# VH-VL binders against q9vpl3, part 226

Target 1, 224 residues: q9vpl3
Amino acid sequence: RGKINIQRPKAPHYERARVVAVTQPKYPELPKAKSCFKTRAERTQQQQENPYNEIIAREVRNWLDHSRLVAFFHLSSITADDIFRVRVQLHKQNLHLKSYGSKIIEQAVKNTRYEAIVPLFHSNHCIVFSPDPEKTAALLRIVRRVPQMVLLGGIVEETMLSRNQLVAYAQMPGLHAVQAQLVQTLSQAPGHLIQQLQAHQNSFVQVLDVHAKNQMNEETPKST

## First folded at step 8 (VH-VL)

Design ca55 (framework fv_imvotamab_arm2)
Fold by ESMFold2-Fast, scan of step 8:
Parts: structure tokens; sequence; C-alpha cells
Structure ca55 (fold): chain C 224 residues (1-224), chain A 120 residues (1-120), chain B 112 residues (1-112)
């Protein structure tokens, strides 16, 4: 009957720990000023992450410095196999698909003329680099078959171009003088380009809101 | 195609200097990092350090800081691992591997390895 | 340093049967915004390591679909759905979340 202890209750130290916890005095909540201070561990972690991102940012700076064509894309959900196939197709044309975290990009372009591109990378993104700007047409042809990649804009010969300007550039023949003239004609201040890109981002938000409202309004309940 | 070709096996005595190489081809050498990884006989993998050939920036594992020197010559697309004075404990297989944070955030292509034997 | 612990040390498996390898990190491998830099490498006898899986679950080029990776935070798993003779070798997990980069101790997969 009670002679067989097939189960043993929680260890004695559990009962003791529970008693100690109950008898410990409660401290008042920390003042807001003190509660806003980061712990030592949190400060150490943030400091470690910042140096690491700066180290990795060397790649982004190198790609920007050695690429005469840079194209920015929004990237929708895509499988690793599918993006790999796209990367292979691009590589055959000396086009290099890269994905970097937004903080790494921010560190790379900080205090440069390209700092204005940072807002483009607050959502899912990728970048295509090439030393050959004549490959812009090949890039757009390949990406046309990848609906998950949405062109946002780019940099050609150190000039920031919108989506439409980059498409126009791709239509020009591979004559250096003609290409240079087009870039010059289509060029605009970085601030103006970013303003246009922000407007497009706001339009996406507005489209989603309208779509959500229409979808909800079109859901007509049935009277059972 | 991407290829990393390492120098041949080495047999050395303690106290001797050594420099082994890793030649990259089929890609933009200055756009990717090169890492060095040691594998002692019958043991696992140990990261030694990395170099960015574009600006020769290096980062070492604390265990290897001051023990080896990593360098690169971008004109001949070659990275190097060097010892000023070898020890018997340096006997190992040494691999170079390509690292890129924009592609896979990991070592994607590896050299065939260089066996270094240090004995008296 | 982040310590990477692999289990088991060896995994003898029957041809065509599944194999599973566990990797546990001493600290979270999340870098930022949910990105986790955990890779799996395969080393066949007499060969250099080969990348199998990157960022927890993404297969590298040429890697058969029988290989899959999963996990989050500190616990990660590599699975081989049906082991083939060519899968014999040592498998390593690796973290690139912070310096120094560290590897698991390795798991030897053998056919029994």
Amino acid sequence: as target 1 above (224 residues)
Amino acid sequence: EVQLVQSGAEVKKPGESLKISCKGSGYSFTSYWIGWVRQMPGKGLEWMGIIYPGDSYTRYSPSFQGQVTISADKSITTAYLQWSSLKASDTAMYYCARLDYGDYFGFDYWGQGTLVTVSS
Amino acid sequence: DIVMTQTPLSSPVTLGQPASISCRSSQSLVHEYGNTYLSWLQQRPGQPPRLLIYKISNRFSGVPDRFSGSGAGTDFTLKISRVEAEDVGVYYCMQATQFPYTFGGGTKVEIK
C-alpha cells in the first residue's frame, strides 16, 4: 500500500526555494530614467553588432565602387531554389545578385552620396551589381521572368535613376556616347529620386488599404 | 567556374618558416573574403582567420592571433597563410575557403587543402 | 565564444533509412531582424568540406533534396531523409553570427 514510493515529489530544495521567494521583500518598480538604461549585456551586444556590420559593409562598398550598374529590387516570397536559378542566369551575364541587411547597407553608404538609398532597404530587398552597364538590357530581360523581383531603381555610371529611367537606358544601343548622353539627360538629384521612390512606397500602402477595404466591403454576409 | 587551388604538401622541421598559397579563379577575387580553416589529424574544423583582398583587411581567431599571418596579392588572385616559426603542433590539413556575406553568409567554395607536417 | 555542440558523435545508418544530426549553440544565433547564420558542411573521406545548407534551411547548389535543415535560436537539425552510400562522411554545423566563427565537433555518418 503506502510502503512503495513509486513516485517521488519535487526535491526538498524546491520547497525551500519557494519559501525563500515568498519571504523576499518586494522592491518598488524602477524609476523610468533607470529602467530606460540598457543592461551591461545589452550594451555589449549592441556594440558587437555595430562593429560586425561595419566589417561586412566592406563588401557593399567594394561592389558600389567597382560596379557601373547597380539595380535595386523589392523581393517578394521566393524559394531558395528559384532565387538560386535566377542568380545562375544573372552570373552568366556578369550580373551579381546580392542580399545584405539594411544596417549593413546603412553602414556602407553612410557619409557617401548614396546615403539616400537606405530607405529602399527597410523591406525585403536585393541588389544586382555589374561592372558592365551594357548588361542592363540582359538584366531586365531575365528579371521580367521573375515576378517576385520588382525593380525600384538603380545607379548607372554613378548616376541614380528611377525605374522608368533605367528601362529607357536599357533600350539604348551599346554606344558609349549615346549611353552617356542618356544618363546625363535622365539624371536627377538623389533627394528627388528618393522622394519619387517614397511616393511609390506610399502608393503600395494606399493600394493595400484600398484593397483591404474593398475586400472587406465585398464580403457580403449571408443571412444563414 | 569558381575554383580555389592550394599549394602542395609541405614537410618542415620545428623553427622553420613556411608560406602556403590559395589561388582563386572564376570569380571577382577582390569582391569575396578568403578564410583559412585548420583540421588537425583526426579532429574537427577550426577557423583561423579571414582576409578581404579588396583592401587587405584581416580578422583572426584569438587562438591564431600572433601565430600566423594572413595576406593576399590581388594582382595574382592569391591568398597566403604564413608562419615565421613552425611548431610540431602546427601539423594539420589547412583549407582555404571563399566567404561572401551577400550570397550565402558562409563558406561556399573550398580549396583541396594543404597538408603541413612538422616533425623533427 | 559561441560553443557549438553536435550530437551524436557517430551515426551508423542502414542504407535508405533516415539520419538526423543535432546542433546546439551556447548563445542565440540570431544576428538581426530574424536572420540566423547557421550552416551545415559535409566532408567526405579524403575530401575538403562542402557547403550543404546555409541560413538554417536553404540548400546550396547541387545538394540533393533529401537534405533538409531546420531549427531556430539555439537548436538546429540536419536531416537526411534516405541515406545513400555517397552520404558517408563527417557533418559539421557552423555559426557566422559573431567572431570568432565556430564549428560543431562533427558527426560521422556511416553505413551499417
Scores: ipSAE 0.658, ipTM 0.827, lowest interface PAE 1.4, mean pLDDT 81
Fold by OpenDDE, second read of step 9:
Structure ca55 (fold): chain C 224 residues (1-224), chain A 120 residues (1-120), chain B 112 residues (1-112)
Amino acid sequence: as target 1 above (224 residues)
Amino acid sequence: EVQLVQSGAEVKKPGESLKISCKGSGYSFTSYWIGWVRQMPGKGLEWMGIIYPGDSYTRYSPSFQGQVTISADKSITTAYLQWSSLKASDTAMYYCARLDYGDYFGFDYWGQGTLVTVSS
Amino acid sequence: DIVMTQTPLSSPVTLGQPASISCRSSQSLVHEYGNTYLSWLQQRPGQPPRLLIYKISNRFSGVPDRFSGSGAGTDFTLKISRVEAEDVGVYYCMQATQFPYTFGGGTKVEIK
């Protein structure tokens, strides 16, 4: 009879464990003693209530709302001087490099269509804004020379794009060129459809003709 | 190039109303804060208040709250500072400056200043 | 309100010599997010203020390398390694960590 180790009771059989788990009275979680540590929610709430943050968040929202191109970057060991240099280059292209705290970004985008960008802001980040989506290629060209700036993703024409998608977008012909191509493609589509429809009809008529000819050949009495 | 151009010098009497202007150019006017700073003759700089032209949200220094009104017209990229009733003590140079929270957290570009003289 | 105290009030300097200006805040200028929003402004005679340094030690665009900012918490310093004639003017520190924003009293840099 194996000595019941009272100090380390054998885990009950799986079925018993399930029953015990279900029958355990869900005691209302004791009000977590206001641990000296403000819950993330409390911290977040306190941060949201900071008038100063609201002021900055307003700026962020405005940039987002008025930008047709937004790109998010991670900054890796970049100096202030390097950032400034990049900023100047970007500015020449009507690209605006901004840096905001993650909490400010969270507050700015809370309950907005931009809320999905929050996970991109975990460390040192910067955002590039532009009213011109055609500047995407220029942006990428400039940033390629700055290894400390890592592209995370972006928003173009209100569409969130991954890093790869943004790169692909930059390689695409201008919107007008794409639209022209689309129109050309669409304009060709009816012709193909008509051809396909006519092909089917022609095939059907051919089949019917063959059938009719075969029937006529069967009905022609061999005049002996 | 970012520029802030202020209205010309003003000479007024006590009790008169005044509105001075600051026109921004060379940047997205609605995306940056504009602040007003007072400098009395021979004295230092005093922060008066700020406005966000995008939605005209305004914050004042307690010392200037109720004493002046800051406003903006985004359609013409202009910010304003106005008094309903001037005092002799309002004699000063007034500067507008751009404030950007995303980069410098300070006034990065300044207007040339507007001298306001209030005398009997 | 945060009180900014600058010393000295006046700094007569010989051309080519270094200058140092101190700015002390009545409370810590470290923001809750960890940044310190202290800036230095230069005002030349008859001109508007110009941004020199932001966030303690970052030089603004076009600012010569002879200008440097340092400090932490409540004590900040602006240094000019070699004073030039064009550096004559009044220098102000400014805090933007808390509303209302406040300026130091200014330090006048003059050539002996």
Scores: ipSAE 0.530, ipTM 0.772, lowest interface PAE 1.0, mean pLDDT 86

Design ca56 (framework fv_imvotamab_arm2)
Fold by ESMFold2-Fast, scan of step 8:
Structure ca56 (fold): chain C 224 residues (1-224), chain A 120 residues (1-120), chain B 112 residues (1-112)
Amino acid sequence: as target 1 above (224 residues)
Amino acid sequence: EVQLVQSGAEVKKPGESLKISCKGSGYSFTSYWIGWVRQMPGKGLEWMGIIYPGDSYTRYSPSFQGQVTISADKSITTAYLQWSSLKASDTAMYYCARLDYGDYFGFDYWGQGTLVTVSS
Amino acid sequence: DIVMTQTPLSSPVTLGQPASISCRSSQSLVHTYGNTYLSWLQQRPGQPPRLLIYKISNRFSGVPDRFSGSGAGTDFTLKISRVEAEDVGVYYCMQATQFPYTFGGGTKVEIK
């Protein structure tokens, strides 16, 4: 190959297209046959892995759909005994602490109204679910004693709330809480609320990164 | 308190059908998985399959696929394990257990077990 | 399938002495999310199994602190620091990293 004696140079974009065409396998690509390029083994592996992810995603979707209170937290290193005590306190108030991988959360909420929460889970996290939104005050009282859990925001009665809005909701009398939530939600576009949640998370993650680096430097000091 | 209560012991002949039950209480039945585990006399534990009562999705161990059917009725918070035709080799203790992926990623609460004896 | 191998098959122990049970998996138990889904179950005579330890080293609710779990990758250990009479039973390790879920063959802890 390469016995073509072309003496005239071509434009750069044509030269690039020619290089790509030469380096890629020459095989007919028919629109009707495009879906048939995976091997049986590859298709079987995808089916095997997809069912496992979907199993956990079903659980996440059910918690989201049947919980009138959902609170999102950043979770720092915590001992098994400490998280156990927190879980016991939460359970007494019908509050359920759950942790799921970010890819599973993404799969669970993809193509749903909750898809916007995915960026919240790029760092260590946990979620508290409850069918009872009146337990928001109890949740915040319990978590106040757990510095490893940092509130990022939540969903109350299917309405997305920032950290400050959720704190305000927790302090309202039961009947007025619904009105306060509605007013705050109407004053904030969904995109703006997500931006607030991400900004708080990103700021906290940045602080944690600086803290972790400083702590590592203290533990493993280096000299010139 | 979280509790799983299983149906009573069964004595059957080969070829007979059987359906045993596991009733959940003290928690949100549709929010947790129910798994079934077999323990043959004098042997260890074998995972059979799981069901999500919220939407009745099931996943079976390859060793049990086609041998049993797992189902659930969320209106009475009960899960079931069923055989269309029993064999003597089905003689075992059968446990149901609650499974959670967001908390313990394992079987956290177990039923008392149902002894199934299949003999001629 | 992931094969879970437990040693010893039986562990006769004097009351108040420690007991140690080993569990080895044929493949790494690290899940896609970075966690290791290795659990330990206790089955007392005539009773159903109960969860003792989850995610290698975390004690389940109501489990005494004399029980501890450790390990990583493919090699895991359950320790009982001071065996008591009520600890008699069969102990199983279990993996939930991939389907099908599999159990170790069991270790019988009994008093000498």
Scores: ipSAE 0.575, ipTM 0.805, lowest interface PAE 2.0, mean pLDDT 80

Design ca57 (framework fv_imvotamab_arm2)
Fold by ESMFold2-Fast, scan of step 8:
Structure ca57 (fold): chain C 224 residues (1-224), chain A 120 residues (1-120), chain B 112 residues (1-112)
Amino acid sequence: as target 1 above (224 residues)
Amino acid sequence: EVQLVQSGAEVKKPGESLKISCKGSGYSFTSYWIGWVRQMPGKGLEWMGIIYPGDSYTRYSPSFQGQVTISADKSITTAYLQWSSLKASDTAMYYCARLDYGDYFGFDYWGQGTLVTVSS
Amino acid sequence: DIVMTQTPLSSPVTLGQPASISCRSSQSLVHGYGNTYLSWLQQRPGQPPRLLIYKISNRFSGVPDRFSGSGAGTDFTLKISRVEAEDVGVYYCMQATQFPYTFGGGTKVEIK
């Protein structure tokens, strides 16, 4: 019918025109716009903290706390129908595909052992959660057919793993104890994982650049 | 598979207390928010508040702050909406709904509703 | 509070004809990281609300393709390309960008 309660809470900083202009994830990045956003946030003390983001961050922290498998993906352009079909396939395996804003993830992992993963989420991304780490093989099988989702790494049994380490983990038989020992064996200096995950992001960008270059330079027909 | 089942209709007198329930099943109860929505007879929808069952954090609409209490018991996957003293103006249909910020970014599943009638 | 205004208040339509519902917000619904939490809900007589569309234009699971959403900023539209008998009910827009969450006043779709 209509809402008549006109209570005007203080506008969050993200409702400012400058913030709105810089929060278009599918548009090219504008260095000036991002710089202006940082300046705005720094100068607007009353609007620097968004309580709405903290509410969503509680949901993210709970997923991290109760998932024994967390996988991080770069997400390229994909239709709503396509991503929905992937969600359905994953859900049948108790795998939960979630997408949150980078600021939300930063607030969720701030002052935790996982704070170092924040750089993974400066681009378009999604995360898959599961309470069952034995589903890692099923996860990789499903996403193999989704080229828009590129695995960056993950967390298994609270241990950060690179893409290669997670793939190796998936190849082991479904004995929980064996898998836990494998995680300990594969994982070395979790602090170095951030560098590896960041390098994988940079490598992926380079792969996209090479692919674009190949599409422009030659259209060699495939044969044999 | 996701279901929210609400308690049955209630008929009360002004000044009485009431607690209605919303039981979640088919999903991880502690990983999603539960919101409460009021619909007065012949009127539209009004958001009342939300709770995160994982830590019982609540947020209320200013119009309902102090008028109702929202709570949850994660051991039985149930959320509650409670009045200490009912008024005739509380006569309405009350819905619970699941809220997800990482999947559909909104209230994706709704309970069947609990009709509360407050009259002398 | 963000005020959500829906037009028209009622929409009598002939079966198979299109219907269009407009929703206007008093403030932009874009969240800080680029999401617009505008949803459309359907409430059939005697039934609870059901999610039809989320984030402006995305159909929820099981929603027929005759329903489509569009819009940006403060102006949003729900279209039904060919109204079926089962589409009778009240339609609400809703914003979840800012607290408190607010609903439009509703548009009643009924058959002529």
Scores: ipSAE 0.538, ipTM 0.807, lowest interface PAE 2.0, mean pLDDT 80

Design ca58 (framework fv_imvotamab_arm2)
Fold by ESMFold2-Fast, scan of step 8:
Parts: C-alpha cells; structure tokens; sequence
Structure ca58 (fold): chain C 224 residues (1-224), chain A 120 residues (1-120), chain B 112 residues (1-112)
C-alpha cells in the first residue's frame, strides 16, 4: 500500500503516469495494473464503496468492544503459509490476528477516542485482539519470532499504550493489582500517549527507510 | 477445531414452514459472519444472504429477499435459515459457511449441508 | 450484479497432466490496491465446498501446492500442476468485492 495524502498529495508515480498519458494521445487506454500504488480510478472505486466499508466496519467495532488487549503491528511482506502458522500459534493463546483496510478502520473508529490510531494503518498493518490482557507476554513472545511483524503500540483495558509501555506491561508480575495500577497511571495522560504512538510510527518509518537503503546498498553491489 | 454442523435432511410438502440450523463451534461465533448458499440438484452455488451474529445485521441476495429469513441465536451459537411457505422449487442442498473480512475475505469453513426436498 | 463467467464448463484431463480454469468478472474486483476479493472453491462429489485459494493467489491452509491462483482486474486463473484422482470435482470462483456475492458457473474436472 502506498502513502496517499488527500489534502496535500505527494504522488510522484501518479504525476509521472499523467504526463505519460498526456504525451501519448493516440494510444488506447491501457488496463489498470495491480500495483502497490493506488491509481485515480482505484481511489474513485474505493470512495464509491464507502457504504460497503461501513458494513464491514462492524467486525472492527465488535473486536474493539470485546477486546481488553489490542496490539497494532506493521506487517512486512510475508507468505500466506507463514501468516497462517502465526495465526494458529496466536489462536492457541486466544489471540486473534486481523487485517483490515485503512478506510474500514477509519469508518469503525471515527468519532471515538480511538480515532488517533488511523495514521498507524496507512502502510501494511495488522492488529491482534484478545479478551485477556494477561496474554500480552505470550503475544510478545510469539511475535519475537516473526520479524515481519513489528509492534507499534496498543490498547490495554481501553487505555492507549506506546510500544515501550506495552513491553513494560508484559513484564509486570501476574498480580492484577500491580497491572491495574499501571493502567490507571497511564490513563491520566491520553493526549501525550496519542502523540507518542504517532511519534513512534514516524520514527519506525524512518528506521525502515534507513534500513531499506542500507539493505539496497549491501545487496546491490554484493548480490549473486 | 472450527466446525459448522447443520441440521439433518428434511422432506416437506409445498406450503409447509421450515427452519434449518447451523451450529458453530471452535471460534468466537459473534465475531464472524454466517452466510447461506443454495445448490439446486445438478446446479452451481447461489449466495442467499449473510448475518452478523454480533448484532443480527442481515443482508440478502436480491433473488432471496422476502423468500427466506436468516437469523441467529448467539447464546447457543446457532444460525438459522427459514421459510414461511415452501415451494417445490426450494428443493436443494443448503450450506452455511463462515466468513470474515479480517482474515480471508471469503467463506473459509463450510457446514456439511442440509438436503431439503419439497414434493407433494 | 457482478457476473462471474467460468471456462471451460468441463475439463477432462489425464492423470498427472495440468489443468487450467479461467474466471472472468463483468466488473473489476479491486476493493483496495493490495486486495482483490476473488476466491476459488473445490467441491468433490457428495461433499460441501472447500476453500482453496483466497485473494486471487493465496493458498488456504491444508491445500496442496499443486494448486495456484493468478490474475488481476477481471481475469483470473486457477491452475492444477499435476491432477490427481482426488482432484475430481467442480471448481467455482467467487467474488466478495460487493453485494450480492456471486459465484462462477463451475468447471467440472474429470479424469480421462
């Protein structure tokens, strides 16, 4: 999925395609390719399907309403077989891996306290839901072995937590009183936590860009 | 693990009412949709409708709107397909299938089917 | 309604040979640019349908790797690289991009 800013578009691919189309007026219209970049026609199609997205948003709202643990992940390229194995392992711990389009998530959370999570889903993503917040440690143990899934943050007992706060929560002793006290303390600074989640997302994207460039430099000259 | 178990075969006369069932187990019943699919003898698959048990929201194929009612009872994790008055043309195999939009965006697990025969 | 057209209607194939099934939709099935909600189902004689492929090319769990899906936009293909006796049955494509959900007419795979 490409980054698309509706209010201030930065779409080099789209601008290049427009120039090419204009400079080739006699060419018949070519079929739209299934690329990672969203074309104008695909954006129009998605907008026309907004009522369908609202219907699907029932799933997201139901998961949010009935989950005491919600964890947000960036998801890199992964095979269907690999992600299925992760789903099975998570399911044994009552952890449910779900992936929804960003517009569906936006429809589900708009006008709610969770609207701030929408920017986390503009790139490849997935969410893990559980009715049991004590499974946070099991979740982190499982995803530690899945390099394609990178924790961005989450919600515990309806309180937004950054990546570091979720890791700290997972390391707490199995004393409900201690865990409840941590959540209570964190609930007193919701604005700061939302900013931390967004800052973490931005920092992570920057780290990914640097890593991708380093991998390109390492692999390109030394590839066999 | 995940199972959808449907009620047994039915033999009915035209004009009779009927309610068949689909019991889900091994998953969070209220978190997934249940769809109903008809297969007439020797024919292909036809989508009839879908229900979200979490809030009982239903959506029907235009061909089946007003001809059947889809419902669910989340306390016993069971979905239903019912007719107020059966017709001979309702003779078919009826399947229930689970669907969600967060995993596969498709019908991933299917019931064994309920054969409904309507004849005089 | 989106109309799903499958070809061929019947595919007799020699054991161990490849089989190919085509599915064409009357409208684009793109819901988002990373996801097209086109699936393939297998129905063996006397059995319920079984999910084989979802989102064009992703094999469902337990499905042998001899099955593969491909395609984009309105044209999709299911391939069986080496047909086995257990692959006899009817194959259906299905779209879930919008309501009503629609199925292809089916392709019967038979051993010669």
Amino acid sequence: as target 1 above (224 residues)
Amino acid sequence: EVQLVQSGAEVKKPGESLKISCKGSGYSFTSYWIGWVRQMPGKGLEWMGIIYPGDSYTRYSPSFQGQVTISADKSITTAYLQWSSLKASDTAMYYCARLDYGDYFGFDYWGQGTLVTVSS
Amino acid sequence: DIVMTQTPLSSPVTLGQPASISCRSSQSLVHSYSNTYLSWLQQRPGQPPRLLIYKISNRFSGVPDRFSGSGAGTDFTLKISRVEAEDVGVYYCMQATQFPYTFGGGTKVEIK
Scores: ipSAE 0.613, ipTM 0.802, lowest interface PAE 1.7, mean pLDDT 80
Fold by OpenDDE, second read of step 9:
Structure ca58 (fold): chain C 224 residues (1-224), chain A 120 residues (1-120), chain B 112 residues (1-112)
Amino acid sequence: as target 1 above (224 residues)
Amino acid sequence: EVQLVQSGAEVKKPGESLKISCKGSGYSFTSYWIGWVRQMPGKGLEWMGIIYPGDSYTRYSPSFQGQVTISADKSITTAYLQWSSLKASDTAMYYCARLDYGDYFGFDYWGQGTLVTVSS
Amino acid sequence: DIVMTQTPLSSPVTLGQPASISCRSSQSLVHSYSNTYLSWLQQRPGQPPRLLIYKISNRFSGVPDRFSGSGAGTDFTLKISRVEAEDVGVYYCMQATQFPYTFGGGTKVEIK
C-alpha cells in the first residue's frame, strides 16, 4: 500500500476530479482587507487635500515672507509648559515661536526660495520668526537658557545661515554700524588705490631716471 | 507711565452678558501680556487667564476655561473679559494686570479693578 | 495645581515691629530654567494689588527696603523689618512656575 504522500497527493482519477471540481463550493473572494496602512501616496494625497493643511501652509508662508529673522530649532524632550514659557520670553522681544509639522512645512515652501529648509524638519522642530533681524542676539540669549532647544540655523535678511554663522551674526555690530564701517572702508579704498598707483608710477619714474643717468654717465667721454 | 484703566462698575442680573475692558497706556501694549484676576468679596486672588495682545494668544485657568472669554483689541490697546451668561457667583472684583515674563514673571502693573455685581 | 498655603491668616503687629509671613507650596517652585517664580503682592484696603517681590527676593521698583523676601524650593518668607501704618493690608504670594498660576490665601497685616 503506497505511502500516501500527504504533501503531494496523487491527482484523483479523472472522473473523481470532475465531480470534485463541480462540487467544490465557490466561496466569494474575501474582500481584500484594505490594509489599515495607507500608502505613503495616499497619506500624502490626503494631507494635500486637507483644507486645514493648506491654511496652515499659507500661514507658514506668510510668516516666512514677513520675517527678516527666522531661526530653526530642534526640540529635545521639552514640555508644553516650558515651550509656553519660552514663547512668552520670545514674545517680549517680538519673537514668535511656532511649531509646524514637516509635511506642512514642505507644502508651504514648495517651489519657493525657502525650499532649502525642508531637510531641517525631520523631527520635533520649532521656528522662531521676527520682523527685526537685530533681535538675533536676544533670541540666542533666551535660547541659551533652554537646553531643550537646539539651534540648527536660520535665515537673516533672506540669507540662509548656519548655526555658527547665526551666532557670529548676533555678535556683529548693528547693521548701521557695519554699514558705517563698510562706508569707511570703501572711502579709504580709493585713497589706498591712488597711493598704490602713484607708488608704482613713482617707482617706475625712479627706475627710468636711474637708467637715464646711467646712460648719460656712459656717454660722457672720459676727458683724458 | 504705565497705566491700566478698567471700565466702571457693573450691576447685572443672572443670565445677562457682560464685557468689561482694560485699557493699557504708557507702554507697548502688544509687547506685554495682560492677565485677569478675580477677587470675590472678602476672598483672595484668583488667576483667571492671560492674553498676549500682539497675536491674541490666550491661556485660561482650568477653573475659568469655558466660563469666560478673554480678548484684546490692540488697535485701541484694550483687553476684555466677557461672560455670555452671568451667575450670581460671578459677583466679584475683577482686576486686569500686566504680566511680564521676561523680567519679573509676575503682575507688575494693575488696573483699579471693576466691580461686577450680579443679583436677581 | 500647585497649592499655595500662607501662614498666618492674620498678623497683628505693633508699629515699628517686624512682621513675617510664610508661604508654602505643595510642589517645588524651581523651574527647569533654574529660576523660582515666586512673587509677593500687597493689597492695601480698597486698592488693587501691588507687586512687592519677584523671584523670591527681588524688590520691585519703588518698594521700600524694609520689605524682603527669602526662601527656596517650597518654603518662602516675606519679612517687613519695621511695620509702618501704610503696610496694613493683605499680602499674597503667587507662583508662576506652573500653570495654572496660583495665589496664596493671603495674610492680613493689621496694626495692634
Scores: ipSAE 0.017, ipTM 0.538, lowest interface PAE 8.0, mean pLDDT 84

Design ca59 (framework fv_imvotamab_arm2)
Fold by OpenDDE, second read of step 9:
Structure ca59 (fold): chain C 224 residues (1-224), chain A 120 residues (1-120), chain B 112 residues (1-112)
Amino acid sequence: as target 1 above (224 residues)
Amino acid sequence: EVQLVQSGAEVKKPGESLKISCKGSGYSFTSYWIGWVRQMPGKGLEWMGIIYPGDSYTRYSPSFQGQVTISADKSITTAYLQWSSLKASDTAMYYCARLDYGDYFGFDYWGQGTLVTVSS
Amino acid sequence: DIVMTQTPLSSPVTLGQPASISCRSSQSLVHSYDNTYLSWLQQRPGQPPRLLIYKISNRFSGVPDRFSGSGAGTDFTLKISRVEAEDVGVYYCMQATQFPYTFGGGTKVEIK
């Protein structure tokens, strides 16, 4: 007796199938449980219509405008508690960790110089703000201990920097030191230029003198 | 020297509001967290919540969430703990303490405490 | 919430003798940053608490060397090598690994 495949019952004879089809109680389709998950579109629409979003967007703009250091991070499977801990560490360094939705960011930076940051916000992200660009090294030091935070890039002194550039920036001597070095270098440049110009001139004069001397020697009749 | 000075003892009746203070000095007030700890008479220490005075970011223990309000005024380097309506069960010593997450991850300096007595 | 359990509740000690206090956590206190945020506090009678030990075994500034902390994971110990009269008070362990932060119930150290 062939094992009745309970998972794939043989289709009944057509007559039986007809009877079964007619006798099957038509149960009202269970209302499709509105997936509590608002579609991305519905979320987007609700976010757009929420006056609170505008307030938040203004806040974001305010942070951007008053920050000299902005760093963007991707968050990978980080817990709320971990975020809090990172936040407190950052706060000690006057670094402010914030998280905003992508739409809020878009709204905040629309038609601004920061519009280029929008592509960075495709997933779970956070932003660190600081009024002090010298805190870049501190920021990186703290974040290195948090593998769930992946540096994407940042803005330092109104300049967009890649991840690598931001790391390089953090390794640089303080802005004042760099500026001092630059000034020193620039202050030396004119001296070198003058020396080079003078060197060429001196060389030219020497060549001319040699030429003149040679000509004079040729014109001196060998008084036999 | 780092110091936290709290307001004086309070005697209140049930239903009254109260705001006690903790003034920090000798350090950058906006760079360190302030926490509040409750100690009921003859009992242990209870963590209530913390505040970062720099931006007034606050976290509460679930047990104290909605029961108290923690605030700070950075201009006068003062943190506050307040009740809208006191209960007899709020009778306790309340300590403010500086919380350093960078180095110690603990309360490194403490106020002298404020005794709050709530009685009918 | 992480529950911190201290033992003993009371520790009568003779002057000059060692004391040991245990603190157990209901969960591991090892944080993702490879630190364990366990602290020990001392509260003398009529005084506010004072930080003694942070991160299991580090003495806070001004703390005598007779105090030492040890442990790992869920089990921690505070030791006083030679108890002095000034050491009388209640000792608390505190965890800051997980929010909300929690204290142990306290251990009262007394002189016999």
Scores: ipSAE 0.023, ipTM 0.548, lowest interface PAE 6.5, mean pLDDT 84
Fold by ESMFold2-Fast, scan of step 8:
Structure ca59 (fold): chain C 224 residues (1-224), chain A 120 residues (1-120), chain B 112 residues (1-112)
Amino acid sequence: as target 1 above (224 residues)
Amino acid sequence: EVQLVQSGAEVKKPGESLKISCKGSGYSFTSYWIGWVRQMPGKGLEWMGIIYPGDSYTRYSPSFQGQVTISADKSITTAYLQWSSLKASDTAMYYCARLDYGDYFGFDYWGQGTLVTVSS
Amino acid sequence: DIVMTQTPLSSPVTLGQPASISCRSSQSLVHSYDNTYLSWLQQRPGQPPRLLIYKISNRFSGVPDRFSGSGAGTDFTLKISRVEAEDVGVYYCMQATQFPYTFGGGTKVEIK
């Protein structure tokens, strides 16, 4: 004789879970009658854009409108703790790391001068915003220590710049007005610049592919 | 340091108007949303609505639509929650909280709360 | 509206022992992208709520590593690996996947 403890046996518990799962209704499917009562507008909305994205897009537009520095990055897998440390370092320099879904970005920039940036966000990405373009050098110093973030390009003083042009801008000293004129001089036609930014992204993908293939083909152990 | 500081406790009678405040500091006020959350005595949390101070866009919970007005004054970095005519059922703790969709997609910093008591 | 159901209503725990809180949503919390916008909040007696976990499993700044979140779709769990005196309070899950945003009913963690 001893204490009687209520304990769930593995087999009966598993069988009960299966029965509960089987008896649950199919949520994706509506009765035909309910489907027939949906308006055309409701059905069109379900098939196209999520209206919730319009609300979030206000935030993206505000960052774009009030930032004189915007930098675009490809983002590889990174832990929450690691990205938090990067955010802290960036924040000390008035640099704000944000991540938004591609369709939200598309909604935010549609019918604006920045619509051309949409192709940059087909892969995993993040964006750094700042009201201070002089912080470009600080941004590049911080990001050098973060291999998961790869610079694709940016916008400085409303001018789209490639990766190399943004690096060049970071190295230029001078008064704000002179730097703004240099940015305008370095700029390329929007179509041509987007092709260059896409080429950098494609080159990065190719580099990752070559690196992955080299890692898979390595058979000789290395001492550390 | 990000801070949201709310106005002090209020004691009102039914039918009176009230406007409580939430002052943000330590961040770009116009770049973040402010939400309002109600907690009735001994009960859980209820989302009331949000405002984007950058363009004054508001979205309300259906339960609070038409019962309260949310507004913001970006020149003094302050958001407001207002009643035109209070009811005894409005007795609750009211919290403001900051929301950003680009990092946490959640309410990251909260005010200390404003206790509103409505009784005869 | 998405209904968020928390169990248990209260959880008396001995100091240093684990605690587990369940949160179930009436429908999937997966956003139109791959993210699930499920958060956990802690409210200590007499204090405002504090963000603990965002997007199911990510700890917010300053949150001790004894707190962890897990789950997918409609079933989510907050675990405290070793409860300390400071952990006394009410815990809420919250969804921000669609309007209106909704909270669970809360779970009170107490010390035995």
Scores: ipSAE 0.697, ipTM 0.850, lowest interface PAE 1.3, mean pLDDT 81

